VH-VL binders against Apolipoprotein N-acyltransferase (lnt). Designs and how they scored, part 44

Target 1, 229 residues: Apolipoprotein N-acyltransferase (lnt), of Prochlorococcus marinus subsp. pastoris (q7v0g7r236to464)
Amino acid sequence: WQTNMPTREKTNFKNQFINDKLISAQKIALSNDAKLLITPEGTLNNNFNLNFKSKIRMLAGGFRNSKNGLRSSLLGYQIGDKTYSSFIDKHRLVPLGEKIPGFLNIFSRGLSAVGGIQPGSDSRFFKWKFTQPLAIAICYEITDGFKIRNAVKSGAELIISAANLDPYPRKLHYQFLSLARVRSIENKKDNIIISNTGPSGLISEEGKIIKLFDPNTEQNDVVNPNFSI
Below, E stands for the ipSAE of ESMFold2; O stands for the ipSAE of ESMFold2 at other seeds; V2 stands for 0.75 times the mean of E and O plus 0.25 times the DockQ between their complexes.

## First folded at step 19 (VH-VL; framework fv_rovalpituzumab)

Design f6 (from j5 with heavy chain Y101F; at its last look DockQ between E and O 0.79; V2 from the best seeds 0.00; counts 0 for: pae E 2.3 > 2)
Fold by ESMFold2 at other seeds, look of step 19:
Structure f6 (fold): chain C 229 residues (1-229), chain A 121 residues (1-121), chain B 107 residues (1-107)
Amino acid sequence: as target 1 above (229 residues)
Amino acid sequence: QVQLVQSGAEVKKPGASVKVSCKASGYTFTGYHMHWVRQAPGQGLEWMGWISWYSGDTNYADDFKGRVTMTTDTSTSTAYMELRSLRSDDTAVYYCAREPFEDWSEYFDYWGQGTLVTVSS
Amino acid sequence: EIVMTQSPATLSVSPGERATLSCKASQSVSDNLAWYQQKPGQAPRLLIYGASTRATGIPARFSGSGSGTEFTLTISSLQSEDFAVYYCQQWHRYPITFGQGTKLEIK
């Protein structure tokens, strides 16, 4: 933990690091004609502004300040934005009595340790200018099939599952993937999975894994999901 | 004045490796990416790839993947390019080149003076 | 890979006259096109970016035009210092590619 870096320089280096990552990702996405760039949960810091105008529509995992506290969110950037113009906030899990499923217990414990993150709206439907309507699951929210089903019934054409599974054991990574497959099957919608250290890729509406990227490596790739009626 | 200063010319045998340095000065921060471009004698320009100063991400042209390694040292504002398994057709002048700040469009407003690498048996 | 083709390979023109250099892309590169000048023993020098915008310190006699697949560099009143090799470059898709060059010679 002890570094030779001054505290101010360490903070400035972290911001430059994040901007470098985002520029690298946008360059690769643009070179491949991608229409939307999606980043994992927690990619951006609190109150982060880009040092550049976004050149691609981007949904970035990050944090936002609201009047009622800090939110974990997917933040929407339109072309030309340096600050997000849309968002969908993560919803907190609530324990369901003595027989709490072990999977939910692990997510609940991890979430509560994130330093005061406030829950957001329980709706997972996300409608955004110039994009198709989306069903959003941030981390543990993939366990709530009811909310995802309601978003699809409201018109969502694609499921996006974003997570940071770094603090969790590998068994939870496989459980996350399995749940994402179930959500795709039951709703007949493709599901794009974006995670830091866990599974990332594309799951078809039949639950087949079309692409699965190597965990623990940073990767960009273009996928072409199917939209269902 | 923005300035990119590269290491001196080198002579190598086939199969060896070479590491070229590029020190940046004359501006507030290093920027996001540094590019490397080479030019064989009497030939045009060939892009080799870029490296991110702060994140260390790289994007290499396919012809160099597996043989090139790019690195940076932000404390000295120096970028490095190492090319391994040299062949005689790797004889070229190697340039570092900077993209514009805050625009990150990939045209190169400043170039190093070039480093001649000669590979001969 | 996007191939950049320059024409002519060599252009002979007298000082004071106009030179027109062509660059054609194998696929659309939108306006993601730059022009460079290179003299023997020197690094390339940026002239034009974004197809038509002059870089800082570049004389007004240099102008660029075009979009998509076809681009032109025009030098309206040649000076003796303008005789060099000129390259176009696209940054629309990786790998970044350059044209093979047009040598501008004294007639």
Scores: ipSAE 0.517, ipTM 0.828, lowest interface PAE 1.9, mean pLDDT 78
Fold by ESMFold2, look of step 19:
Structure f6 (fold): chain C 229 residues (1-229), chain A 121 residues (1-121), chain B 107 residues (1-107)
Amino acid sequence: as target 1 above (229 residues)
Amino acid sequence: QVQLVQSGAEVKKPGASVKVSCKASGYTFTGYHMHWVRQAPGQGLEWMGWISWYSGDTNYADDFKGRVTMTTDTSTSTAYMELRSLRSDDTAVYYCAREPFEDWSEYFDYWGQGTLVTVSS
Amino acid sequence: EIVMTQSPATLSVSPGERATLSCKASQSVSDNLAWYQQKPGQAPRLLIYGASTRATGIPARFSGSGSGTEFTLTISSLQSEDFAVYYCQQWHRYPITFGQGTKLEIK
């Protein structure tokens, strides 16, 4: 990026770029009869509005303004929306104890520094009009098996894991994958993983990697997860 | 008003490459894709693909994947289409075409004047 | 890939008469269909989009109808400038495809 650009002009360029990418992704998704478009954590900036009406249901990683400050969220767009109509906020995790494991400490450095408590429940259950119930993990939350299990007990039929792994080394990408596989096995649910620079793909309820995209390329693709009977 | 002005006719030998330009004006590019469509002499129209102005994302028709590269230069408002490994059956008029934004449906309300590319040995 | 088939290949009619051009899709394209007119040496010109909506500046004698797999372009009271080649085009699925064209010529 150029150092001579004013901050506001950098923000406007980001919005142009993001709108273009979302339209490209929706066109490809629609051509393949996809029912849901999912984007990684942090895809949409704070106060971002689409320049277009969504033509597909979309769960987009982004930020929302809240009474207690800015929150990292998955934002739900129904068909016809320019602004999100539903959301699930990232829950802050504060490890207990005397010594924090090294990999957990590294993940903590990548979390946004949000003052105060995230609004609402720490539940990872997400039910949205015209979709089956979902269990949501935003990045660090994949480490909390209790919350994902609770969402599955509440009726979630699919796990969605969204992350921004750009600031993290490749070894942590493998750890994220391993945790996603454990969540799929212990809950007997498929898990869709969406990250911007890390692993993205589909994990079966047996923990098998059904599809895994190259983490160093930007890709749009369609996967067919299994919902519980 | 919306204008799409393409580069002039080209004559190429088999195995060469050609790069056609399309200078766009009169509209805001955000959210628009530029499409390329070709027409062999006496034949119908064949969609080649699109490119996004700001993100650079492309979607190529399968028949052209591996041989076509589309680019944009937003500072000069110019889109480019390069076709490599030319054969005689690549002889055609090449058009750039714009899609409407508000609807972002993929019909083409504005077309360039066309660029004739002739490939002969 | 969705194949667009136009009929007839050539239609000979006199000025002032009505012309009806057909376009058939190999699978449903909903109403994601457009019609274009092309004269020799010129780029195509958009006539109809969304199967039935006239583009800006297109005379009322042009009308489109149909949905799914069967579409028609109707030109009432043909003018001398209407003799050209007409193409249908779908944008329901990639690749975007055009019909092979119907040449409308003077009888």
Scores: ipSAE 0.455, ipTM 0.799, lowest interface PAE 2.3, mean pLDDT 77
ESMFold2 (binder alone), look of step 19: mean pLDDT 92; pTM 0.948

## First folded at step 20 (VH-VL; framework fv_rovalpituzumab)

Design n4 (from j5 with heavy chain F29L; at its last look DockQ between E and O 0.66; V2 from the best seeds 0.00; counts 0 for: pae E 3.1 > 2)
Fold by ESMFold2, look of step 20:
Structure n4 (fold): chain C 229 residues (1-229), chain A 121 residues (1-121), chain B 107 residues (1-107)
Amino acid sequence: as target 1 above (229 residues)
Amino acid sequence: QVQLVQSGAEVKKPGASVKVSCKASGYTLTGYHMHWVRQAPGQGLEWMGWISWYSGDTNYADDFKGRVTMTTDTSTSTAYMELRSLRSDDTAVYYCAREPYEDWSEYFDYWGQGTLVTVSS
Amino acid sequence: EIVMTQSPATLSVSPGERATLSCKASQSVSDNLAWYQQKPGQAPRLLIYGASTRATGIPARFSGSGSGTEFTLTISSLQSEDFAVYYCQQWHRYPITFGQGTKLEIK
């Protein structure tokens, strides 16, 4: 699922608006026999709950409260869920230190603007009932090839790269795509990319772009990643 | 009591546009889509698409993409369907129809009374 | 696109008798099928949804059966008010499609 909403607009959207958008997306996904719906980073507001029982397995970008503070997460909804039943928290929230490449500095300023988000577990491996094991990169985490490689070594069959690229210039959108291609090549795994205003699509294990959607349009489409070898 | 009340009949020339309204009452609109279905004289039913009341998301049948625009005004509980570049074969009765909420089944339990649009050169 | 084909196009039956209307889908629609009745000058009226479930207020003489690609509407004891056009409709895949209709008329 690709959205065209700026980050600021997403944080101010009413719950009924978000619920209606999710219903629309799930109806279209079901009509196309999709098995998993993935939404960009930050799609769901803090403390968001569905007003409906999910009809499709969904991995949605959002926030959750933990004992150690607010987390930016991909939240897992099984069929029948109104609240998430599983999650993976964003680990790399803010780069520390003075020596930051210009690209990462731009991401760092965006991350700092989200305010109060705490780092989660450093593992990018995600295993969830009824789906294959996944390697998860939320936004900035695509730059950490070691963590993604460790998830693949642990059995992940597919890489999921979710981002909100609203705060960033178009040149950084292309760099995000390039990094996603590198992750696919080095790990020999397909990579599904979903971003709000940036690139979304499917990258093959050889680094070829199988499908790329037009940035800045709202789109739902089905992709069939390769899970074999 | 659920009611869908549509605007009155229209007569248009080829190339013009028409905008049909559908005012909904008697239920909570959250989570519902409004569908539009048309029926040419003596013919069957043809689905045109749906619109989400609050999000504004639409799903148009391919035959109408590029010519149809659906909108809603939640403050007045009114849905609109605009069909542009009218042709004589667009002469039909246009219905709005409600889907049930709970199971997302897209059958239509309530229909508007219909709006006849006649396109005559 | 899933094509819905109804048969017969016209069915002539006497009041009090049983009418059987068929609807065939070009590919499986599971049980995502509804039946409507339409009288002249009126909007369609929902009869059956989920292939076999009667809508609220629909008399027991109406029944639906079938799944996958073949569906049947049965009216067990026709009343004078039942003579109308009947449509089937699938919602399994977009676009939503209707059958071309079966006209039920007095023999």
Scores: ipSAE 0.382, ipTM 0.749, lowest interface PAE 3.1, mean pLDDT 77
Fold by ESMFold2 at other seeds, look of step 20:
Structure n4 (fold): chain C 229 residues (1-229), chain A 121 residues (1-121), chain B 107 residues (1-107)
Amino acid sequence: as target 1 above (229 residues)
Amino acid sequence: QVQLVQSGAEVKKPGASVKVSCKASGYTLTGYHMHWVRQAPGQGLEWMGWISWYSGDTNYADDFKGRVTMTTDTSTSTAYMELRSLRSDDTAVYYCAREPYEDWSEYFDYWGQGTLVTVSS
Amino acid sequence: EIVMTQSPATLSVSPGERATLSCKASQSVSDNLAWYQQKPGQAPRLLIYGASTRATGIPARFSGSGSGTEFTLTISSLQSEDFAVYYCQQWHRYPITFGQGTKLEIK
């Protein structure tokens, strides 16, 4: 989606693009009576604000500044928001080279491209006004079953797995899907997967793939998990 | 001064394609969709779909999916609608139409002047 | 798809009198309803949006009412320039649909 333009021009074009993209997605979602819009990890730029008031509840992948640095997050927008009102930050693992599984080492290299994101809370429980609690996994966090289990034990009714898998080979895309299925089975909860270049869809609490979208196709679609807003 | 100016009339043979342009001026395009609506002679209005100016997202009416392609060129503020595999019942005036900005209401406050496309052997 | 049905197909009325045009939706469209006027050789002109709100520059003799499935456009004290075809349009659900039109002509 990037062009060969100076960095400042690319930033302005990307903001216009993202705003228009979100408006299109919200219009289609509303026409289909959707109650929640979810976007992949890293969809929103740092310090991004909507040019419009959100008309649907939205969990958007993006970045935020905190007191201790930049954080990768899912950002929560209520109806009427132009800026997020809730968030859950991605938790950065400290790499121990000999103890990091090989596929996590590839994810660690991808994190370096984002420019020194600071770790957030390691809890994956997300409580949102006027909706049921969620368990959140951003990218490689899907590998940490303990933290997802703790969020479910704390009352989370749905697992949301968001990722940007652009820098990763397709073998890791399939591993990501397999891990998401395991999280659904072991916790007895539906799992919504959303990624920009990898698998997106709905996995049942029994681990069955209810819907899976083509990873080479950009798509907005409505799914109906066992979850009430 | 919002203005939508369309390309001129076209005469085409069955099986050909046509590409109608719509140049927008007098407003900021961010957040707007451009809609296309056609009207066969002596008939009513038929919505064809919309396109987002900067994201390129489209939403086509089912009757036109597979035959229509909508595009934009933001550097010239021009939207395009291409209809392929033309047949005689595609003879119509084709309009571009703008939705208002606020509330995303999809009524059309400004219309292009229309482009007559005639499909005959 | 929501079908919009207008009645009558043609309405003959004298200048200075009142015209009432009807539009019926096949399912509720709430108040997501607009009315347009179209004269021969011209693009449609927005009259009413939100079922009852006049667009900028539209004379007070035009009024809209209704909600859900039944809508009415009323033109009081008709002027000579008001004789045209009128369309209703919903934007509640895709695809966007128009009524088939009501031709308002001089008696």
Scores: ipSAE 0.393, ipTM 0.748, lowest interface PAE 2.7, mean pLDDT 79
ESMFold2 (binder alone), look of step 20: mean pLDDT 93; pTM 0.953

Design n5 (from j5 with heavy chain W53F; at its last look DockQ between E and O 0.79; V2 from the best seeds 0.00; counts 0 for: pae O 3.1 > 2)
Fold by ESMFold2 at other seeds, look of step 20:
Structure n5 (fold): chain C 229 residues (1-229), chain A 121 residues (1-121), chain B 107 residues (1-107)
Amino acid sequence: as target 1 above (229 residues)
Amino acid sequence: QVQLVQSGAEVKKPGASVKVSCKASGYTFTGYHMHWVRQAPGQGLEWMGWISFYSGDTNYADDFKGRVTMTTDTSTSTAYMELRSLRSDDTAVYYCAREPYEDWSEYFDYWGQGTLVTVSS
Amino acid sequence: EIVMTQSPATLSVSPGERATLSCKASQSVSDNLAWYQQKPGQAPRLLIYGASTRATGIPARFSGSGSGTEFTLTISSLQSEDFAVYYCQQWHRYPITFGQGTKLEIK
């Protein structure tokens, strides 16, 4: 039967494991002249800290504490950081706190006004020191074309779509990819997709899949150049 | 007081495999990458790759991909390098080498004593 | 792959004199360069890292300089124990590569 392991030792093991994974990824990224390392939604554990100073700018999927609970976020690490210096929080498409099962029911203009959604400064625009402005979609935020378009209008030069699709069926993986292609076409911007076990790659501003890595074989991927045809 | 102690010399036939061990002491080896470097008799140094001790991630030089497997055993603070399908030109001294943990720049501040592997029929 | 070329292949120098060893990279390696000393039957010993920083315990007579593609190891006031083969190494790009070595002979 089982050898009992203390909870404290299990926690240290997981944090060290993630840190070692990140060190390996940064070494490989640096050898390939990558300018930005992006990890999928939920890559970092809750209350995670680097045990090293980052050598590359990194947007890592993880969590941060807010006043009234945890937020799922992309966390920004500048070169030299051990703690994130910037973030963009996931914002659910609907304010009811529950998921709609259909996912296929993407609201058009006017229908969101019926649902009581208030446009405001809840932007998917992410401006970060020494990087180009970005439009960020975490998981199902890709369904909100309005917020992505507003980020592009505000100057975003690239769309980044990060997700954790591990708990979802493969049908939803392909829907995520299809939505990412639509966002690229309607905004005329390249879209980098980063997911843990689903599709990851680069989509051109015309919606063409320039590069797509095999699902379920990818680890933290190297950032691809932003090219268009 | 860092020490890297490697397993003893081996004599192998072409086509066989060899597994060299490198036992680390005097530092907390988890979180370091361990590198393997070989040196054929009278020749220079050739990098084979590294392994992340805790995560198990590896990065192999292209010349060795498909023939080399690097592993670690955290309970014994030991790294292993296995080279398969040995050829006579694999005769060399095989070193494990440690990179500095801080900044993880990939120069090697400590080396094992070396393990001579001789491949002959 | 970045090729590291050392010159001269062999350098014969008397104790007390200055030895200058050259290392040239086929493409820029910035300052991601180290120098090692290897005596017969021993593992390499780190001398210089970051192109110019002496490793702990290395005598001041060893100095490194250069950046980009051209690097120099200088041994001032050569001692008899400095007889060895010297290697440069880059870690700018995988695979990590070493120069072919410069043999420093006393005489």
Scores: ipSAE 0.430, ipTM 0.767, lowest interface PAE 3.1, mean pLDDT 77
Fold by ESMFold2, look of step 20:
Structure n5 (fold): chain C 229 residues (1-229), chain A 121 residues (1-121), chain B 107 residues (1-107)
Amino acid sequence: as target 1 above (229 residues)
Amino acid sequence: QVQLVQSGAEVKKPGASVKVSCKASGYTFTGYHMHWVRQAPGQGLEWMGWISFYSGDTNYADDFKGRVTMTTDTSTSTAYMELRSLRSDDTAVYYCAREPYEDWSEYFDYWGQGTLVTVSS
Amino acid sequence: EIVMTQSPATLSVSPGERATLSCKASQSVSDNLAWYQQKPGQAPRLLIYGASTRATGIPARFSGSGSGTEFTLTISSLQSEDFAVYYCQQWHRYPITFGQGTKLEIK
């Protein structure tokens, strides 16, 4: 369909576009004294590298190649990094033929379109230099309250829920939000939700929606979660 | 050699709009935002905002939000700034300015020659 | 908005002498501070960035110092071409702001 464009140029355009958007996001974040920039699941392409040195600590949704295959991950960039220095891989991809709850099955069908992605560790605890310990849920992992509870018991101060909800109906967006509220209430921790076109915002430890951004719009904004529980 | 060439001077009536162009040459577009800065006669410099050349993201100063639109045309390496609902205090020289090639710090190492926009009744 | 205040508004100095220009920020801008020279009818010219780093092609007689809220541009031996208006600029927070300018003129 794109008969005259070299594959190399097409790849470079995507990389340049994403890097330009990341630079724009970091400029806005720095101007607001943000300490951590978080992007939704799948924001970065596989084999992505920054063409600049990060000026803010960033957890970016993306992919990494491992010896056992491609991983869906949140990738950690320290100040000065062009390549991620830390990661947490998504766990429990949809196995072929297993039964899964209805709303999770819909999430899983969207993920299975990626193909070839291998499951990572099942721990959701993430300790990264210069940030508080975190409990991480990537997409459907928000349904696993036991794993999130274990991360909080291990010292996590904040829950981060990252997702790509583009392929899913609006009804599932609200279900994702409801699950995030439950995780906040049962663990007594604030929960930051980051999605590309679905709900993004901050949920308090009491389950109140402190801030919720408009879906289907690109937004870069600062929230101040409570770390004192 | 880096060069920013702007469109020529314009005279407008209050309530009209103006669109100033800035054509870039002599450098690659990696890591560049194009900034717009204006200077009223006998006054200092006022930042208006920036546009990301490839992504199209913009960041406008609050005083201009709602009246300014910045765009780019990547095929011609040209940035545009349109200011609407002009009033007499919009009379100024309008500059495009480039942030540095190697770092996206927001100081301006190259400036266009400036475009005088005069708003008179 | 971070207000950049330059002092003095006008500085009258003889050629060959030393000039010291001050720029004060209303809040800390770390070292995210640049200095520009502007001659009548011309676009500004970058002199110093990062508070103290000279831009390419800028003579060694120009130097910058300071951090946080107080910054200084020093011209150690004034040349005839140095008589112009000088602006400081911060990029620490949006909106990007400039000082009101210091005019450097022949005594």
Scores: ipSAE 0.453, ipTM 0.780, lowest interface PAE 2.6, mean pLDDT 78
ESMFold2 (binder alone), look of step 20: mean pLDDT 92; pTM 0.948

